# VHH binders against 6-phosphogluconate dehydrogenase, NAD(+)-dependent, decarboxylating (gndA): the designs that were tried, part 18

Target 1, 299 residues: 6-phosphogluconate dehydrogenase, NAD(+)-dependent, decarboxylating (gndA), of Haloferax volcanii (d4gst8)
Amino acid sequence: MQLGVIGLGRMGRIVVDRVLDAGHEVVAFDLSAEAVAAAADAGAEPADSVADLVDRLGDDKRIWLMVPAGDAVDATLDDLDPHLDGDDVVVDGGNSHFEESVRRAEACSAAYLDCGTSGGPAGAELGFSLMVGGPQWAYDELTPVFDAVATGPDGHGHMGDSGSGHYVKMVHNGVEYALMQAYGEGFELLAEGRYDLDLESVAKTWNNGAVIRSWLLELCEEAFREEGSDLGDVDDHVAGGSTGTWTVQEALEQEVPVPLIYQSLAERFGSRADDRFSRRLANRLRYGFGRHEVARKDD

## First folded at step 4 (VHH)

Design d03 (framework vhh_7z1x_3)
Fold by ESMFold2-Fast, scan of step 4:
Structure d03 (fold): chain B 299 residues (1-299), chain A 124 residues (1-124)
Amino acid sequence: as target 1 above (299 residues)
Amino acid sequence: QVQLVETGGGLVQPGGSLRLSCTASGFTFSKYAMNWVRQAPGKGLEWLSGISWSGGSTSYADSVKGRFTISRDNAKNTLYLQMNSLQPDDTAVYFCARTYYTTDYGSKYSFDYWGQGTQVTVSS
């Protein structure tokens, strides 16, 4: 089949490469001419605009969006929608908020699939995990593409109605936050603990038969290999948190307790302050309770 | 060696128009998407408009849609922003920025090079 792909960053390029490798045709567009040229070298047909991409696609257009969440998705849909009808399918393979995906599906002239995509750079070799929401017929029509992009037939699934794909991916990322925090705390205890340990060796051992083995743990091993067991000069500021925030907000709406996901999000927020009012007050209150010395700034 | 230089700012009365230019050097201008971003006094950065490397696709923030027009001349390595129906709340420093692609998870882009900015003041 023929697939249009808009957005040729690392994950969008992986979609292109895997779809081409499976014997399908790809028409590719990106804001970067360099990215388009690289995709063309891999066998894609280059487009120089959204309109050009649409013109190269015949009837029953199948278009995969892999652009940043938010305004970029809406801008792309504004360009696409005048060219679309109800027999066409648009896939949002990014990390959009599920409510925005429902809104976009309602406004889109084509069938709209929200596709939560997980696997990061490893997707190039292994394929992605794809969580798809939207009309059943549209999911069924795109199954050959999903087979190519995913880790195989078991690497993708139809979650349910519009928004469910990004919803399940949102929760997946909340779990990821908690797992990253857990690894961080475990390795911090080992780094600060009573033994002088080679954390690269520990991560390698844990990732070969232990119950906590994972791709995240492979990334821990790489970090210790590249930075050393003390992590060199790596900063403790942790950016991001939108997906974790969305998960916690949804958990509150549904009255489902997610204490570990919440705590992992709270730790990220705490990493961004040079000092915190609450800690300064707590320090001063310790003086009142136990006559402890008050730590002062710039001492 | 990448350099972006904005010109064309100044003082204009409400309802007036200005055209901003951004001249690029040190890279192959025709290979990169370009953007206009502004910062009003006491506020954060606001993205206004983007244009693809070929000029075939443009996008606009809702605050300027219908009033501002982005364009480029790849032969002259120059980016333009035509601003019409200017309002007092359009007062800001205007920057041009080059799109840069960085990916760890999914498709992502950010701005890697910025100009120094040009001041636009809309006042009577």
Scores: ipSAE 0.000, ipTM 0.368, lowest interface PAE 10.9, mean pLDDT 86

Design d04 (framework vhh_7z1x_3)
Fold by ESMFold2-Fast, scan of step 4:
Structure d04 (fold): chain B 299 residues (1-299), chain A 124 residues (1-124)
Amino acid sequence: as target 1 above (299 residues)
Amino acid sequence: QVQLVETGGGLVQPGGSLRLSCTASGFTFSKYAMNWVRQAPGKGLEWLSGISWSGGSTSYADSVKGRFTISRDNAKNTLYLQMNSLQPDDTAVYFCARTYSYTEWGSKYSFDYWGQGTQVTVSS
């Protein structure tokens, strides 16, 4: 089949490459002429604009958006929508909030699929995991594309109604936060504990038949292999947090307790400050209670 | 499509100062945490500093803490690194980098886009 792809960053380029490798045709557009030229070198048909991309596609348009969440999605849809009808399908493969995806689906002239995409840069080699929400017929129609982009037929699924794809992906990322925090705490105990351990060897052993084996643990092994058991130059600053925040907000609205996801999010926020007012006050209060000497900043 | 362009590098004497800029395009700059990373000749990548989406939170590697200041201007889609008290061992190619959005991992390994880099040489 023929797929339009808008957004040729790292993830969008992986979609292009995998779809082309599966024998499909791709029409590609990005704000960067360089990115478009690179996609064309890989076998895609270059487009000069959103309108040009639409014009190059056949009567039943299938378009994958891989642009930054928020305003970029809305701006792209504003350009696309005058050219679309109900037989067309638009896929948002980005990291959009599920409520925005529902709003966009309601406003869009085409069938709108929210597609939670997981797998990181490893998706180039392995394919992605795709969690798709929206009309069943549109999901069915895009199955050959999803087969190409995902790790295979089991690597994608239709979650349910509009918004469900991004919803399931949001919660997946919340679970990912908690799992990363759990691995971090376990390995920190081993690093700081009573034995002088080779953490690469530990991670390898845990990932070969142990209960906690996972792709995240493969990444732990890689980190220890590349950085050493002390993690070398890696800082404790943990950026990001949007899907974790959204998951906690949704959990609060639904009155579902997610203490581990919340604590993992709170740890990320705490990692971003070299000095926290609350810790300084706690130190001063300890002095007041027990007459402990006040620790003061050296700078 | 994401593009990051670093400027402001050059030759500077030990003890001198430089201000690096990174101009971002192709994405909503204000929604992403941004970072500065460097690579000295013959060495690996070294993370230097990170700044949150709003600029309200910053972090620094010990090697640059107190000497470098990261900042951003979301209205101009620009990231800055003010470098003071430069030392010969600060000689490196300096890159700005964006954090992954869809995995939301925060570390030097979680960066999805990098600039081409700008050379900083601290001569003695």
Scores: ipSAE 0.000, ipTM 0.118, lowest interface PAE 15.2, mean pLDDT 84

Design d05 (framework vhh_7z1x_3)
Fold by ESMFold2-Fast, scan of step 4:
Structure d05 (fold): chain B 299 residues (1-299), chain A 123 residues (1-123)
Amino acid sequence: as target 1 above (299 residues)
Amino acid sequence: QVQLVETGGGLVQPGGSLRLSCTASGFTFSKYAMNWVRQAPGKGLEWLSGISWSGGSTSYADSVKGRFTISRDNAKNTLYLQMNSLQPDDTAVYFCARTYSYDYGSKYSFDYWGQGTQVTVSS
């Protein structure tokens, strides 16, 4: 089939390459002429504007957006929408908030699919995991494209109504936060515990037949291979937190307890502080009621 | 050496019009998306409008939709902003900027900026 792709950065180019490799046709546009030219060299048909891309796709347009979340999505939809009708399908493959995706779907003249995309740049070799929300017919129509982009037919699924794809991906990222924290705590116990262990060997053993095996654990094995069991000079400052925050906010709104996801987010926030006022006060209060020795800052 | 030079600013009455120009040199102008960004006194930067390398796609901030029109002349290496129905709140320094990053994993950003041109809307 024919697919338009708007946004030819690292992730959008992976979509283009995988769809072309599967034998489909791609019409590609980006704000960068160089990105468009590179996609054309790979076999895509270049478009010089959003309108030109739409015109090249024929009657039933299928368009994949891979642009930065937020304003860029809305600007692209403003440019697209005058050229679309209800038989067309637009896929947002980015990291949009699910409520924004619902809003966009309601405003869009075409059927709108929110597609949570997982796998990062590794998707070039392995394919992505795709979590898709929106009209069933639109998902069914895009199945050959999703087969090409995903890690296989089981690498994509229809989650439910509009917003559900980005919703499930948001929660996926929350679970990822908790799993990263759990692996971190387990390996920290082993690193500081009573035995002198080769953590690369431990991670490798756990990744081959153990119940906690995962791609994330393969990344732990890689980290120990490249940095050593002491993690070398890797800093303890952990950036990010937007998807974890969204997940916790949703959990609070739905009154669903997510203590591990919350605590993993809280640990990231804590990693960014030299010391904490609450700990300093707790130290002093222990002296007040128990006469415990007060730890004090050096000169 | 990349250079962007804005001209066409000045003092204009409310309801008036101005046309800003940005002349580019030191790169192949026709291969880059271009933008207009402004900074009002004591405020941060506000993106106003963008245009694709071919001129076929344009986008606008809600604050200027219907009043401002972005265009380009690739033969002259020049970007334009036609500003109509100007309001006192449009008073700002207006910058021409080249799009740097449009990667899915990256924040939208600009790699080269002009020096800016002052627009003052006052009676």
Scores: ipSAE 0.072, ipTM 0.537, lowest interface PAE 6.3, mean pLDDT 87

Design d06 (framework vhh_7z1x_3)
Fold by ESMFold2-Fast, scan of step 4:
Structure d06 (fold): chain B 299 residues (1-299), chain A 124 residues (1-124)
Amino acid sequence: as target 1 above (299 residues)
Amino acid sequence: QVQLVETGGGLVQPGGSLRLSCTASGFTFSKYAMNWVRQAPGKGLEWLSGISWSGGSTSYADSVKGRFTISRDNAKNTLYLQMNSLQPDDTAVYFCARTYYTTDEGSKYSFDYWGQGTQVTVSS
């Protein structure tokens, strides 16, 4: 089939490459001229605007959006929607908030699929995991594309109604936060503990038959191989947090306890400050209670 | 030697119109997306509008949608902003900026070169 792809960053380019490799046709557009040229070199038909992309697509347009969450999605849909009808399908493969995906689906002239995409750059070799929400017929129609993009027949699924794909992906990322924090704490105990351990060897052993084996452990093994068991120059600042924040906000709204997800998010926020008011006050309050020595700033 | 020069600012009455121009030199203008950004007195930068390298795709902030029109002439290395129905709240220094917009997870509008700005004042 023919697929339009708007957004040719790392993830969008993987979608293009995998769809082309499966024998489908791709029309590609990005605001970056070099990204469009690179996709064309890979076999995609270049478009120089959203309107041009639409004009190059045949009947029953199938368009995959891989643009940053938020205003970029809405701006792209504003350009696309005048050219679309109810037989067309638009897929949002980015990391949009599920409530925004529901709003966009209601406003869109085409069938709208929210597609949570997981796997990062490894998706180029292995394919992605795709969590899809929206009309069943539209999901069924896009199955050949999802087969090409996903890691295998079980690598994509229809989650439910509009918003459910991004919803499930959001919670997936919350779980990822908690798992990363758990691995971090475990390896920190080993690094600071009583034995002088080769953490690359530990990560490798844990990833070959142990109950906590995962792709995250493969990444831990790589980190220890590249940086050493002391993690060398790696900073303790952890950026990001939007999907974790959304998961915690949803958990609060639904009154579902997620203490591990919450604590992992809180640890990320704490990593960004080397001097916190609350710790300074706590130190001073300890002096007031028991005359404990007050630590004072040096740098 | 990248240079961006804005012109066309000035004083206008509420409801009036202005056309801003930005002349680019020192790079292949037709290969870059371009933007208009403004800064009102005592406020931060506000992105207003973007245009793709080809001129075929445009985007606007809600505050200016329907009133402002971005366009470009790649043969003249010039970016334009047609401003209609100007309001006192449109008073600001207006900058053109060169940028890339890609869909990588960390990508957003990022300005690597700016003009010096041109003052637009909307008052009686």
Scores: ipSAE 0.012, ipTM 0.410, lowest interface PAE 8.7, mean pLDDT 86

Design d07 (framework vhh_7z1x_3)
Fold by ESMFold2-Fast, scan of step 4:
Structure d07 (fold): chain B 299 residues (1-299), chain A 124 residues (1-124)
Amino acid sequence: as target 1 above (299 residues)
Amino acid sequence: QVQLVETGGGLVQPGGSLRLSCTASGFTFSKYAMNWVRQAPGKGLEWLSGISWSGGSTSYADSVKGRFTISRDNAKNTLYLQMNSLQPDDTAVYFCARTYRYTGDWSKYSFDYWGQGTQVTVSS
């Protein structure tokens, strides 16, 4: 089948390469002529505008967007929508907020699929995990593309109505935050604990038959291999937090307790300051408490 | 060395028109998307318009949509902004800027080189 791809950054280029490798045709566009030329060298048909891309796709257009979340998606849809009708399908493969995806689907002249894409740059070798929301017929029509882009037929699924794909991906990222924090705390206890341990060896052992085995644990093993068990050159500043914040906000709206996801988000925020007002006050209050209460009880 | 030089600014009366030009040198102009950005006195940067490397795709901020037109001439290495129905609140320094990658995230001012700007003053 033919697929248009708009946005040829690292992730968009992986979509192009995997779809071409599976024997499909790709028409590719990006604001960067260099990115378009590189995709053409890989076998894609270059387009020189959004209008040119849609003209090259024929009657039933299938278009994958891989642009940054937010205004970039809306700007691209503004360019596309005059050229689209209800038989066409647009896939948003980026990290959009699920409520924005619902809004876009309602406004779009084509069928709109929100596709939460997980796997990062490793998707080039392994394929992505794809969580897709929107009309069933549109998901069915893009199944050959999803098979090519995903890690296999089980690497993609239809989650439900519009917004559900980005919704499930958002919660996935919340869980990822909590798991990263849990691994960090476990290895910190081992690093600071009573034994002198080779943490690369520990991570490797845990990832071969133990209950907590995962790809994140493979990344822990790699970190200890590259940086050493003390991680001495690695800074403790943890950037980001948008998908974790969205997950916590949704949990509050639905009155669902997510204490571990929240705590993992709070730890990221705390990592950005060396000296916090609240800790300075707590130290001063502990002085006051200890002098008048703790000291008297001990005597 | 990459250089972007804006020209065409000046004093214009409300309701008037101006055309800004930006001449590029030191890189292959036809390979890059280009943008117009402005800064009014005492305000932050405001992205106005972007154009793809080929000229086939354009985007505009709501504040200028229908009044301003972006275009380019790759043979002359020149970017243009045609400004119509100018208002006093269009008074600003106007900059051209080069964008390297991505489709459509214009509002983030994602550019690696920009000119020194040209002053546009809309007043009687």
Scores: ipSAE 0.005, ipTM 0.449, lowest interface PAE 10.3, mean pLDDT 86

Design d08 (framework vhh_7z1x_3)
Fold by ESMFold2-Fast, scan of step 4:
Structure d08 (fold): chain B 299 residues (1-299), chain A 126 residues (1-126)
Amino acid sequence: as target 1 above (299 residues)
Amino acid sequence: QVQLVETGGGLVQPGGSLRLSCTASGFTFSKYAMNWVRQAPGKGLEWLSGISWSGGSTSYADSVKGRFTISRDNAKNTLYLQMNSLQPDDTAVYFCARTYYTTDESYGSKYSFDYWGQGTQVTVSS
């Protein structure tokens, strides 16, 4: 099968490499000439524009987008759409908001698949987990590609109608936030608690037969191995939060309680402020209630 | 240090032709896609044409397709726009613009226009 790939960052390059390794042909493009040259060295056919990529593909075009969410997706589709018809398939493998994916599918001349992609850089060796939304026929057509990119046939699935792939991936990331927070709290209790523990050893033990074993626990073990049980000089600022925010927004619209996901997102927001107005006021109100000592800045 | 300098503008009669040039300096010209953009009096910017870093692919706005031809000479660090069958509505300041991108580690490159020339005036009038 022949696949066009647009977007050759770390994840897009993994798609290219895995598809090539499975015996398919890849035509690759990125705005970075360096990224295109690197993909060509791996066996892809280089394209020097979106139009050139399209010209190099056969009549039934299959194109995987792995570009940053937002304007980059829309700009790429604006370049692609004049060259597409209803027998073509476009896959958005990025982290697009599911409502944007529905909008794009409705506007696209080709069949549009929203493909939530999970696994990060580990996908290079293990393959990704792929959650795909859109027309059944288009998903079926791309199955050989999904088999190559995923951790195998069970590593991908058709979720449902347009938007459902990115929807399921969004919620997946919300769950990931809560799990990271839970591991953090557990290990913090052990680090601050009554015993002097080797947290690398704890993480290793928990990941070998315990109920909470996971890839996230492998990453915890790695962190303790590299930084020590006190995490060395690792900062407590936690960046990111878009998919967690989208999950909480959706939960509010559907009136579904997600307290753990919300709390994990709130903790990330709190990590970014060294001085929070609400805590300063709370300290001052305690003085008003019972003349408790007021903590002051630089006291 | 990045500089784009447009030349070749001027007054031309309807149906005439002009060739614009844009000379680039201060960066590796052959690594960047380049564009022509114009601004007519009292109007916003209108993208006209783009060319890939290698020159292998070109694209055009519907308003100029079939009349304008974009090309580049990477050895001379120069971008060209051949304009044929000019109409009064083509009267504008023409800008050379470089496609800017940053590489996203997880995903592909982001883009916009980061450097523009000063522009060259094209006036189509009898």
Scores: ipSAE 0.174, ipTM 0.573, lowest interface PAE 2.9, mean pLDDT 88

Design d09 (framework vhh_7z1x_3)
Fold by ESMFold2-Fast, scan of step 4:
Structure d09 (fold): chain B 299 residues (1-299), chain A 127 residues (1-127)
Amino acid sequence: as target 1 above (299 residues)
Amino acid sequence: QVQLVETGGGLVQPGGSLRLSCTASGFTFSKYAMNWVRQAPGKGLEWLSGISWSGGSTSYADSVKGRFTISRDNAKNTLYLQMNSLQPDDTAVYFCARTYYTTYDESGYSKYSFDYWGQGTQVTVSS
């Protein structure tokens, strides 16, 4: 099979490498000449524009997008769509909002697959988990590519109609937020608790037969190995949150209670402020009803 | 050392035209995508247009589509923005910016970001 890939950052390059390793052909384009040259060194056919990539693919085009979510996806589709017909397939492998994916599928001249991709840069060795939404025939046609990119045949699945792939991936990330928060609280209790523990050893033990074993726990073990049980100079500021926010917004719209996912997102927001009005007022209210000393701001 | 220098700004009447230039040095210009970004008084940064390393792909914000044209001359290490049908709302400081894939989101997807900026050139559209 021949696959066009647009977007050759870390994730896009992993798609290129895995598809080439499986014996398929890749035509690759990126805004960066260096990224295109590096993909060509790996065995991809370089394209110098979106139009050039389309010309090189021949009939029944299969194109994988690994560009930033939002406007970059729409700009790329604006360039592609005049060259596409209903026998072609476009895959959005990025972190698009599922409603945007539904809108894009409706507007696109080709079959449009929204593909939620999980595994991060570790997918280079392990393969990704792929959650795919859109027409069944297009998913079936791309199965050889999905087999190559995923961690194996069970590493990808057809979720349902347009938008369902990005929808399932969005919820996956919400769950991930809650699990990270749960591990964080557990290890914080151990770090602050009554015993002087080697947290790398604890994480290793928990990841070998215990109920809470996971890849996230393997990452906890790595963190303690690299930083120490006190986490060294690692800051408590937690960035990000787009997919977690989308999950909470969807839960509110559907009236589904997700208190743990919400709390994990709220903790991230709280980590970004050193001085919060609500805490200052709470401190002052304690004085009002209980005559507790008012804490004052200090360096 | 990377250096981007914008020129060609100035005062122009509504409906007029200007051509901005950005001269790049300190890196291999032909290997990087380039962008034009502006900042109007009291407002945030607004991305206007981008051009791929080869010049084969260009993109525009809706606010300037059909009025502005981005181009580049890799032999001269120069980026251009041809601005036509200028409006009072186009009054801003215009910046040249180099695209660099410097960050990743939580899932490892590349984020397009700008790592080097020029000092800017003032464009004032006033009658």
Scores: ipSAE 0.095, ipTM 0.546, lowest interface PAE 5.9, mean pLDDT 87

Design d10 (framework vhh_7z1x_3)
Fold by ESMFold2-Fast, scan of step 4:
Structure d10 (fold): chain B 299 residues (1-299), chain A 127 residues (1-127)
Amino acid sequence: as target 1 above (299 residues)
Amino acid sequence: QVQLVETGGGLVQPGGSLRLSCTASGFTFSKYAMNWVRQAPGKGLEWLSGISWSGGSTSYADSVKGRFTISRDNAKNTLYLQMNSLQPDDTAVYFCARTYYTTVDEYGTSKYSFDYWGQGTQVTVSS
């Protein structure tokens, strides 16, 4: 099969490498000439532009997008759409908001698949988990590519109609936030608790037969190995949060309670402030009703 | 040493046209995508247009689509922006910027970053 790939960052390059390794042909384009040259060295056919990529693809074009969510997806589709027909398929393998994916599918001249991609850079060796939404026929036709990119045939699935792939991936990331927070709280209790523990050893033990074993726990073990049980100089500021926010917003719209996902998002927001107005007021109110000593800033 | 120098700015009347140029040195110009970005007084940076290393692919912000045209001459190491139908709201400092490589954001997708910028050229649209 022949696949066009647009966007050759770490994730896009993994798609290229895995598809080539499975015996398919790849035509690759990126705004970075260096990234295109590196993909060509790996066996891809380099394209000079989006139009050139399309021209090099035969009938029934199959194109995988691995560009940033938002404006970059729309700009790429603006360049592609004049060259596309209803027999063509475009896959958005990035982390777009599911409502934007529905909008793009409706506007696109080709069949549009929203493909939530999970596994990060480890996907190079292990393959990704792919959650795909859109027309059944387009998913079926891309199955050989999905088999190559995923951890095998069980590593991908057709979720449902347009938007469902990115929807399921969004919720997956919300669950990931909650799991990370849960591991963090557990290990913090152990670090601050009554025993002097080697947290690398604890994480290793928990990941070998225990109920909470996971890839995230392998990353915890690695963190303690690299940084020590006190996490060295690792800062407590936690960046990001857009997929967690999207999940909470959707939960509110559907009236589904997600307290753990919400709390994990709220903890990230709280990590960005050293001095919270609400805590300062609570301190002063305690003085008001109980004459408790007021802690005051000396700065 | 990497340098980007913008020229061609100035005063123009509403409805007029200007052509901006950006001359690159210190790197292999033909291997990098290039962009135009502007900053109006009291506002943030606004990306306007991008062009691939070969010149075969171009992209535009909705605010300038149909009015501005990006192009490049790799033999002369020069990037251009042809600006037509200029409006007072187009008054800004215009910068050229080099795209070095795609970077991965927190969601595992590629995004384009700018590693070198010119000093900018002032465009003023008024009567």
Scores: ipSAE 0.012, ipTM 0.405, lowest interface PAE 8.9, mean pLDDT 86

Design d11 (framework vhh_7z1x_3)
Fold by ESMFold2-Fast, scan of step 4:
Parts: sequence; structure tokens; C-alpha cells
Structure d11 (fold): chain B 299 residues (1-299), chain A 127 residues (1-127)
Amino acid sequence: as target 1 above (299 residues)
Amino acid sequence: QVQLVETGGGLVQPGGSLRLSCTASGFTFSKYAMNWVRQAPGKGLEWLSGISWSGGSTSYADSVKGRFTISRDNAKNTLYLQMNSLQPDDTAVYFCARTYRYTWDEYGKSKYSFDYWGQGTQVTVSS
């Protein structure tokens, strides 16, 4: 099969490499000439622009987008759409908001698949998990590509109608936030607790038959191996949060309680401030009702 | 060979309006997102607004949202910034900037940066 790929960052390049390794043909484009040249070295046909990529593809175009969410997706679709018809398929493999994916599908001249992609850098060797929403026929048509990109036959699935792929991936990331927070709290108790423990050894033991075994726990083991059980110089500032925020927003709109996901998001927000107004006020209120000495910034 | 040239700055009264233009040459203007950035006297750079290559998506900093409007004319290779309800603290040198090429992954946000800037146009808001 022939696949166009637009966006050759780390994840887009993994898509290119896995599709080529499976014996398919790839036409590749990125705003970075260096990224296009590297993909060409791997066996892809280089394109100089979105229009050039379209010209190199056959009549039934299959195009995978791996560009940043938001403006980049819309800009790419604006360039593609005049060249597309209802027999073509476009896949958004990025982290788009599911409502934007529904909007894009309605506007697109081609069949539009929203594809939530999970697996990070390990996807290069193991393949990704792919959660796909959109028309059934388009999903069926792309199964040889999904087989190549995914971890295996069970590593991809058709979730439902337009938006459902990015929706399921959004919730997946919300769950990931809560799991990361849970692992963090557990290991923090062990680090601060009454025993002097080798946390790499603990993580390894937990990942070999225990109830909480997971790939995230492999990453915990790696962290302790690389940084030590005290995590060395690793800062407590946690960036990001878009998919976690979207999950909490959706939970509020649907009136579904997600306290653990919410608390994990709130912990990330709290990590970004060394001096929080609420804590300063609490200190001052303690003086007001208990006459405790107030900690002052210049003290 | 890439050039961005801003025009339309000047002295304006508080509450007044100005329209800035940026003429692009040396690249395919219609294939790049464009931005407006300003620098007030003695301060750092402040991003104000961005527009996708087609004009289909726009974004604004909170400081200018509702007062400034970004637009583009790809046939004329020109970017615009319509500035309304100007305030004294809008006094700055205004630059148009082309979005840098990007790469991205799931575990880190790729940072957009600007690879080409114009020379800037001075906007002064005073009586």
C-alpha cells in the first residue's frame, strides 16, 4: 500500500519506519528539510510540499498526519482538501481534542479518521496502541497500515464514530495521570518511610507478578536506576496537562466523578508554584485565630 | 533571501486605531504560519497573535484579545494587524515573525520559535 505521511517528528518518523519495514511505500513531508532527508534515507519518497506529496500519491490517497494539535492540523487540511475526494482517507494521529476532530471530519472532503496514538518512544521497537474513530470502511481500508504501526493485531481498534478515537485516547491519558500520581505517592512513602530501600529493586519486584505491574512501572525502575532512589537532581515541576484537563472538563460536562484524575491534575498545577497565595493566607489566618508567629518572606 | 518588512506604525492618541502590514518575500508565504510580536521600551519580547498558513485559525494573547485582529492576504504576501482601542502601554516596536519549523513527540511539547523577523515598526500611543 502507498501512504503519505505529513509530520516527521519522533512519532511521525516511527510511523514512516514501521510502515516501510512492513513493505509499504511512503511519501513523506515535513516543514524540516532535514527530517524529510532523513526519512528519504530510510526509504521514503521525499516530498517538497503538501502539494508535491499529493501529486506523488495515486488516485485513492491515504494520508497520515503527525503534526502538533491545533493550527498545524487545520493548516495542513486547508492545503490538502482541494485535492481530496470521498474515496480518500486522512488520519490524524496526533493529540487533537475530540471535538476539533469531529469538526474537521465534517469539513473534510475525504473520510477522516481520528487516531489516538499511545506508546511513546517504545513505539519504534514495539509499535503503538491505536484508538481509531471514524467511518468503518476507512478504518478497514487502513488496517494493513494500522497492523504495521501497532504493537500487534490487538494493538489497534475501531472505537466508533468520528471523534471516538481521540476521545478514548484523551480518557486514557487521564487514567495515565492518576496512575503516575499513585506510583509517585507509593514510592514517596517508601523513600520517606522507616526503611532504607533500593527503589529500583522494589520497582523491579513489583513489576514481576505483582498486581500493579505495568510499563509505567518499568519507567519507574529506569528512573531509580538512572537517578538513584532519591531521584537525584530531578525537579518537582511537572509541565503539560492538556489531555488531563480535557478529560476533567469532559467529566464535568457529563457529570461523571473523576476525583483521582482531577487530583493528579491539581498536583501538576501545584508543582508550578514555589510560593502559593493560598498557603500565605493560611499562615496569616493561623496567626489570627491561634496567635502563631507568621512566617514572612524576608524572615 | 527571506525578508519581512513591517509598515503602518506611528504616533496615535489613546483610544485610536492603527493597521500594521508586513510584506513577505523570498519564500512561499502561503505555506507558513505568521505571528506578531512586540517589544516595549526596557522590556522583553511579548507574543501577541498568530495566524495559520490559510488564515483558518487565529490566536491572541490575553492582553490584546478583543482589541487586535490578525489577518493575511496570501495573494499579496501580506500579514496584517488591526489595532483598536490603543492604550499607552501598547507603545512598542512591533515585529512580524515567521513560524520556525517544528518537530514533536507525545512526552514533550515542541516549542515553536521564530526563524525570521522583520526590522520592526514603532507604535507610540500618547497624547
Scores: ipSAE 0.000, ipTM 0.166, lowest interface PAE 14.9, mean pLDDT 84

